VH-VL binders against q5slc1. Designs and how they scored, part 4

Target 1, 112 residues: q5slc1
Amino acid sequence: MGALRGRWAEEEALRFLLGKGYRLLWRNRRTPFGEVDLFMEKDGVYVVVEVKQRASARFGAPLEAITPGKVRRLLQSARFLLGRDDLPVRLEAVLVHGTPKDFRLEHLVLEL

## First folded at step 1 (VH-VL)

Design c3 (framework fv_mogamulizumab)
Fold by ESMFold2-Fast, scan of step 1:
Structure c3 (fold): chain C 112 residues (1-112), chain A 119 residues (1-119), chain B 112 residues (1-112)
Amino acid sequence: as target 1 above (112 residues)
Amino acid sequence: EVQLVESGGDLVQPGRSLRLSCAASGFTFSDYYMSWVRQAPGKGLEWVATISSSGSYTYYPDSVKGRFTISRDNAKNSLYLQMNSLRVEDTALYYCARGYEWDDYFDYWGQGTLVTVSS
Amino acid sequence: DVLMTQSPLSLPVTPGEPASISCRSSQSLVHSSGYTYLEWYLQKPGQSPQLLIYEVSNRFSGVPDRFSGSGSGTDFTLKISRVEAEDVGVYYCMQGTHYPWTFGQGTKVEIK
């Protein structure tokens, strides 16, 4: 699969979240509203995690990588995967900066 | 569904200014980085400018830095390129394209608007 | 700036035969995140460019599987397994790893 080339960043994001007590439910699920990188659960709440594997540290704030519109599409994707819209869902992002040997993670909790 | 329509191209003399516009439809414009890419007649593609989804960050190659300004109006679904101090070598078809930086490829392109800089 | 060099510049092909285009970069295109941002675009006569391949080997939506991309570091290849009349046009590689972003000079594919 060409989409798995260079997946070390997503793997590191997953390892980070597992270390924080998150549980993995699904990886790399395609929906009509886009792809969901990681679909997780923590303390009874479903969490959609967007992993940004190419962060612009040079020209912009990493926070601008996740626009309000992208947050909305992630929520729509979560509802599509769950098949219902009455469950608590939290949206989060993990931004991975650097190389496999020297990287930094930023974990963002997003509010709609 | 996704449409990008450029306008504003014209014949101008060296040293003059021109403003290009791109009208976007069929997608949530405010969610995407937008770019301008040009192509001189019979030549290859050259990236010219990129603007972030919010408009807070802009990117330019050295060939146009200080002369060109990219901007957007998300309420109007419109992208702009203000071109100052035009040179003969700026003569090209200018394409509006969706993407770059956080939107990591140019997935949709307009038809282009022709700018001719000649004395 | 990163120089992108394509070869050949002109490629006449008999319909049904394979075609191969090379793209070389003056620097490694492996981004600090571990991903390689190399795309291929096709411009058919009188038309706007269209995306074929992104991140070296991923086909864009709707792109036929006769198109494939491969390579690493500084050496990349676009292959068409069986060229069809509709594949005529100029092919461009592009790198997005190093700012400013740059295109190759183009390869013109024509039917004999």
Scores: ipSAE 0.013, ipTM 0.647, lowest interface PAE 8.1, mean pLDDT 84

Design c4 (framework fv_mogamulizumab)
Fold by ESMFold2-Fast, scan of step 1:
Structure c4 (fold): chain C 112 residues (1-112), chain A 120 residues (1-120), chain B 112 residues (1-112)
Amino acid sequence: as target 1 above (112 residues)
Amino acid sequence: EVQLVESGGDLVQPGRSLRLSCAASGFTFDDYAMSWVRQAPGKGLEWVATISWDSGSIYYPDSVKGRFTISRDNAKNSLYLQMNSLRVEDTALYYCAKDIEYGDYLFDYWGQGTLVTVSS
Amino acid sequence: DVLMTQSPLSLPVTPGEPASISCRSSQSLLYSDEYNYLEWYLQKPGQSPQLLIYLGSNRASGVPDRFSGSGSGTDFTLKISRVEAEDVGVYYCMQALQTPYTFGQGTKVEIK
């Protein structure tokens, strides 16, 4: 079914957020400050979403915490993509635990 | 533009030490795992070491375990390989390679390499 | 350790003709997440390696569609539908399933 791009976790995160009323604006956009996985909108607020997966198929690759540095870079990336810093922006993460057949999601709002 | 620039390769005698450096630019260095991969003259590729974004996870093959140490300085966008007790078999071009943090693949970008020759 | 074996080791090809490279692993690269953790790299003469294929069959960004990867478990194939002059170089398969990560011996593709 469809093209496999090796990003099942990001697809599941997107599906989850769409089900919660989020709208997708951009995927996998690069900026000078890093890559934005999902750039979305919900209730008039722009949302930058970081997707993190436990790498079940690569032994020894644990699910790692989102650092303050990553939060700062996500905010800088959002401002770059919007071309302005006066719009409401929220930073969020979706943590994907498991495999394509058996996974769970954890949705976090990141404080600024 | 993503750039990885290796340095520190030299001609050394067996048993000596060398420290290789890799200067990274054009991406958020502390978001990615980094690796060293080597290639002996006229031979194939051999993975040498991997370090996670926060230095919390480090991996080596048995051939270098106990002799080589991978490290990084995220404030300087730099990756290092400390090579001790060098053997003739360590003679190779050493590449710095960028991994992906939520990895579909290991080495999406490679540097130009730095040559290490271990000879008497 | 997972042993990776390529065949042939040398492959002279007439321009415009197809080329096929085989890669065998000593154990299955198909993980519980249903992905094959096999990658293909190309090293052009005098250049650093570049990623061609990841997760068995997915083309990396910028890779022409004349390149395709197939296979599952222990048997994998890289195909070039019509070889161009720029495709000359040494092709390597690599398993990314577990440490130590291991490469095949390499297949040298050259134009007749």
Scores: ipSAE 0.006, ipTM 0.561, lowest interface PAE 11.2, mean pLDDT 82

Design c5 (framework fv_mogamulizumab)
Fold by ESMFold2-Fast, scan of step 1:
Structure c5 (fold): chain C 112 residues (1-112), chain A 120 residues (1-120), chain B 112 residues (1-112)
Amino acid sequence: as target 1 above (112 residues)
Amino acid sequence: EVQLVESGGDLVQPGRSLRLSCAASGFTFSSYWMSWVRQAPGKGLEWVATISDSGSYIYYPDSVKGRFTISRDNAKNSLYLQMNSLRVEDTALYYCARGEYDILTGFDYWGQGTLVTVSS
Amino acid sequence: DVLMTQSPLSLPVTPGEPASISCRSSQSLLHSNGYTYLEWYLQKPGQSPQLLIYDVSNRASGVPDRFSGSGSGTDFTLKISRVEAEDVGVYYCMQSLEYPWTFGQGTKVEIK
């Protein structure tokens, strides 16, 4: 395979979430509705985490790139992976601003 | 396995239009920025167009701005390039390429290309 | 536009010998975020281009250790420590710091 897109950013996001008490269930799972970066659990709630990396502002803010359509497809992906639609699922994002040499993180809860 | 397959290249007269397609498979197409890059016979690479994962951000060089339109259909895993007012200097092999959104990868996968020949 | 200039344009090499290709940009490719927007691509005869190096010195997945990138600001170098027959092709540098994104004119590497 080619170079892995955003792998360092995903690793940093994962380390951050583990430090906040999240439990990792799955990484980089492909579904008919899209790819799930991190599938986590915290306090009895399943959490789909979208990791977005932006090295510069020329492409707009990472948060602005997470559209309502993307939110709905992430929910569909979570339900597909769980095989159920009755479990509590929350969508979150970790925005990684910068590069491996110089970055900062933002952690956000996403809502429809 | 990541695959990008271009189609639509043809021999056309100057001033005509042509639509190129790129069929993507083996990855979550809707999560990646996509680009078109061309190569004239015996010449180097030239960037032609870029579209963001959602379709909200689109960029062109001045050489094609106003004549070419890049678009995508995420439900069909397809990328398109609508080429209008074609000129002899647009003659090239046109590649579909993935990956400029994640600045860590550059263009990490390319298709085989589709040949566009513009001649009178 | 940022002009990318490569030298030499033609590089005949003996198998097992080292090869070096230079790339110069008309302005610095270093962004304030610490990232240098410089990539290298290889196009083998009759094939599509492939990514070799990103961020000046990082090898893409599957790229052999004999390839290395270096440089800063406006001057960059791609080195092949021991050229093999499969390394024949045209090498391009590219900048993606400034719109429009531009490639160098290419360096053709051939076996003598």
Scores: ipSAE 0.000, ipTM 0.561, lowest interface PAE 14.2, mean pLDDT 83

Design c6 (framework fv_mogamulizumab)
Fold by ESMFold2-Fast, scan of step 1:
Structure c6 (fold): chain C 112 residues (1-112), chain A 121 residues (1-121), chain B 112 residues (1-112)
Amino acid sequence: as target 1 above (112 residues)
Amino acid sequence: EVQLVESGGDLVQPGRSLRLSCAASGFTFSEYAMSWVRQAPGKGLEWVATISYSGDSTYYPDSVKGRFTISRDNAKNSLYLQMNSLRVEDTALYYCARDEGYDSSGYFDYWGQGTLVTVSS
Amino acid sequence: DVLMTQSPLSLPVTPGEPASISCRSSQSLLHSYGDNYLEWYLQKPGQSPQLLIYYGSNRASGVPDRFSGSGSGTDFTLKISRVEAEDVGVYYCMQATDYPWTFGQGTKVEIK
């Protein structure tokens, strides 16, 4: 229940992004528009990263597409945290498929 | 296939301690979050505790926080609930449940048979 | 805490007829990921609870298609299109959107 199954996935997503040159600014920040899993920076652009995880591939539950509503809420959350609307913000997702000992990552750009 | 077997329930006086166990089999225990849910005689269900797959994160409602401790031993496929400072209102059948799902939340897809805890003088 | 209210608390049904159970939450259960973390469980007499529905409308493995869940936000419904003798028991809704997680009072379904 809760964010428990997503914690190892978030740690692996963070490790993956750090390896790609991203810099961590904040983790798990709450805003009026929702929670931001990872707030990062790369090449002068602020990046909001949503981490999604499938707890068990055996039950066939798909990782659903991140909807336009979620994209809008993530952008609003980023602007709220920055206190400004004139800074470059990009929305990204890291999808984690599998279990702690056997997983794969999929990295998506949601908005440039 | 999946089995959860609780044990440790007993008749105990108020203020005492009791430790419940849940033996899991038929699945990779270390990949699932686990929970305890109780049911007082003739009443409904109440969530008591949840522990992450690794044991690093635990969650409790205020009614048991500070008195109950959930823990696990992944090498032994076992879940535990240490109950201290027991009260009459803790009298219930205690179920072990497996959390399944995806994203940031789960649901209880398998439940054990329950173990009865009676707190009375 | 989110209060979960079920109605009716007692539901005598004639075999082969439809049945409907309502579950209302004191706060919206729509999570930031776009899902309602609302489950329905059935406890048959003398047995442990069993999962029927998760995420508001998804049937659990092995659950007959005569069971369906619907609703969003604060109002949810469990429907049984054609009640059978094996469906007797107490039905509980549960929310996992807001910590602490809470159950409804239960609805007892009996054959008339």
Scores: ipSAE 0.006, ipTM 0.593, lowest interface PAE 10.0, mean pLDDT 83

Design c7 (framework fv_mogamulizumab)
Fold by ESMFold2-Fast, scan of step 1:
Structure c7 (fold): chain C 112 residues (1-112), chain A 121 residues (1-121), chain B 112 residues (1-112)
Amino acid sequence: as target 1 above (112 residues)
Amino acid sequence: EVQLVESGGDLVQPGRSLRLSCAASGFTFSSYGMSWVRQAPGKGLEWVATISGYGDSTYYPDSVKGRFTISRDNAKNSLYLQMNSLRVEDTALYYCAKGPEYDYWEAFDYWGQGTLVTVSS
Amino acid sequence: DVLMTQSPLSLPVTPGEPASISCRSSQSLVYSDANTYLEWYLQKPGQSPQLLIYKVSNRDSGVPDRFSGSGSGTDFTLKISRVEAEDVGVYYCMQGTEWPRTFGQGTKVEIK
């Protein structure tokens, strides 16, 4: 009797970013440092995007914070996927509030 | 015991504004979405607004979008409905309802007694 | 919007007899999580609505066993196995699958 989950939030985040001119390079890649939801490129800069679905914005579940440790692991994952540590990488998040039929997005730039 | 008590209903002229309040007790208020549902005299139920538990997401039908604003004050266990540009067709008993709940439960499991709003000239 | 249609709109019953109310939706109410968010509410004369059934067939706490819900997709039924005088009122189905949430027109159950 557990809760059911899907990848709809990542699909909506991807669609949103593609509409803003981002280009998808990799999706749902597992690395030794963790999983990368979306790895993209925008204006010559590589972007690691963490997609967070609030369990439901309609129900008021706490929005889980993106911790400094998560930020570091995302950066390490980006370097691993690129095979280099000298390229510009930006870390961003897309927070998806709501349900597949009625949702809102927040797009955030994260700093290390 | 869960209790929801509405207030603020009044007789108002078309085009005016009115603010409804709902005082909640008996549950962890911030953990639940809250809703307003109305019923015109002698007619059925119509959903009016829903707000998420922390107040950062709100939902409305087209009939009230841009005119009504749902809000909450979790420190005071209070829910509000700001009603602007009132129309005769907004005349109804307005219910405060608990829900939807976190997770996959969408039901309105508790309802207040309602507060009557009459819009006429 | 999802249109909810109830039948009959008026249902006179003799105490002790069974009653059945139909609810049809203009589209499937199966949500992306495989749950069907169809609810039944009862409004007794002079009282506020109260929840009877959620997710098609689950009785809310304290609701007597004589009430049962069934159905799938677009066709749903509320049954009362033996109507008692206290069951008089207007019964509403409601869908929670899509925004905006919509109610049926209501079925008035009266004693003959």
Scores: ipSAE 0.000, ipTM 0.552, lowest interface PAE 13.9, mean pLDDT 83

Design c8 (framework fv_mogamulizumab)
Fold by ESMFold2-Fast, scan of step 1:
Structure c8 (fold): chain C 112 residues (1-112), chain A 122 residues (1-122), chain B 112 residues (1-112)
Amino acid sequence: as target 1 above (112 residues)
Amino acid sequence: EVQLVESGGDLVQPGRSLRLSCAASGFTFSSYDMSWVRQAPGKGLEWVATISSGGSYIYYPDSVKGRFTISRDNAKNSLYLQMNSLRVEDTALYYCARDTYEYGSGDYFDYWGQGTLVTVSS
Amino acid sequence: DVLMTQSPLSLPVTPGEPASISCRSSQSLLHSDAYNYLEWYLQKPGQSPQLLIYLGSYRASGVPDRFSGSGSGTDFTLKISRVEAEDVGVYYCMQALQTPLTFGQGTKVEIK
């Protein structure tokens, strides 16, 4: 269950990560613990990537919308998709600021 | 001025193939997701396919999956729909539509072409 | 698939009078990002569809303020405060939360 709208931001986030040597495994996967935007692999580590668009400065930073509870649910989603809990998993976010014609990306590692 | 112009619609027999084209102008084509939406004569709208701005992500409903292929050529500002194994129920006016994002305003289909008619009949 | 149901299917109106169209979804369209992925389109006779409302309540550029969208979750309404002759056509709601994208059956607005 994933929205098709807003994919320009996910596409740019994916393009950015592919340029950094990440490999795409899955996109827009739904699990009992929530939706995973991008499921990647880099240097033997599985990476769950949350893609966020900054809609307005008045609502605060998109990073503040990624709660500790959501971080835990993303990890649970990764373990569900992998069918194992002994593999290295890293949680990351790509924040997209701006419009399709004029944007910048911010790449963050999420903490449990 | 944003323009989308579809072409390639024709009268064909069941089981045949057709390729539709959409020529885009007046905007940076490579920055937008693109979609095909069809409308059977006198009926409602039905989504057919979406392709991401860079071409890496493609989505179909089950009704056309395995038979239709959406593609794009960003250097030529063109969107395509390859339709194989056509069925009578594929008869429709096929629209090309642009999916846009504006900062703080979300996404939507903001521009549609005039449509190209595909008739599948024996 | 998410089923979209519109009512009424036919709506004769007198110019200058208000009009309301209902759209119901078989599943909630409220995403975890707090947006309702519901859009409204108008198809005037002999013309291509045009966007009126996106994300439930936001007016598209160039759309007159007599059009408004409201609702959340599974129950949505499009209102026209004063119907004008140019507003005649078929109105469609569409959900953009889940693949496949699905449209309502359409509501034909015509002058009495």
Scores: ipSAE 0.006, ipTM 0.563, lowest interface PAE 11.6, mean pLDDT 83

Design c9 (framework fv_mogamulizumab)
Fold by ESMFold2-Fast, scan of step 1:
Structure c9 (fold): chain C 112 residues (1-112), chain A 123 residues (1-123), chain B 112 residues (1-112)
Amino acid sequence: as target 1 above (112 residues)
Amino acid sequence: EVQLVESGGDLVQPGRSLRLSCAASGFTFSNYAMSWVRQAPGKGLEWVATISGSGDYTYYPDSVKGRFTISRDNAKNSLYLQMNSLRVEDTALYYCAKDEPYSSDWYEYFDYWGQGTLVTVSS
Amino acid sequence: DVLMTQSPLSLPVTPGEPASISCRSSQSLLHSNGYNYLEWYLQKPGQSPQLLIYLGSDRASGVPDRFSGSGSGTDFTLKISRVEAEDVGVYYCMQTLEYPWTFGQGTKVEIK
């Protein structure tokens, strides 16, 4: 059922990324520029991961909420958390479709 | 009518184990997340564990992580809490709580609670 | 962990008068989906807790109109427009934005 959606979806996204060799640095961090769902590291690159949950496409594609302004704020958040501007940072999204019993994960690199 | 009935509470010595049960009826058990919430005598509420409807996802606070295990048997409409390495501070009334049904929103709250089962850990 | 702080902890009320309880979180409970993950529960003497308000301001089924929740982010208020004898008990706020889920200390409402 959908009661755990916000948190179970993020947990599943985390498990999925850990299985791909990502390392968790921070979770659910708030910065002056906004919220960071998952802040990770993979192959020497820092990764800001946006987790989006959608039960149905009728409410719009999950990535429609990731505008150029949002991308800028995520990058600013990463720099704030790292305390540096010179480190490689990648922005990614994990889209979670469905319910805890029946879901699918879609992993995207944001090239915006 | 939704009913949640807890059992298994007892007086036990520190270091012992105890298993609590919650018998659910009046709703499609496998479709709802379930939780355990405890209340020490004269104190406030403390969340102990949550399990998803499928049983595939479980969540715990650090105070019980590694010692307590939440599980469910959907064929029997039953929720369990296996409590190992019990401590005096685990003394509390343990409630079984049902989350709200999923319809079109993605949030959680406890819409029904059982009567509780008392666990006393003392030497 | 998100710390939930309630005030006052003890609230004696004259029957028929309004009552107001405050709940403050150490972190914003407003998710990017627009929801405030804050609930209010009432525990009457000798009884199990019962849900009053969810998502900050939505009244649960069967809860009288005299109960209302308001606020957003870190500051939330539960108001009872006209306290009745059956409203006596301990009121708890709870956050379900992130694990671990946490409750406030409770506010004991009693008749003067």
Scores: ipSAE 0.008, ipTM 0.563, lowest interface PAE 10.1, mean pLDDT 83

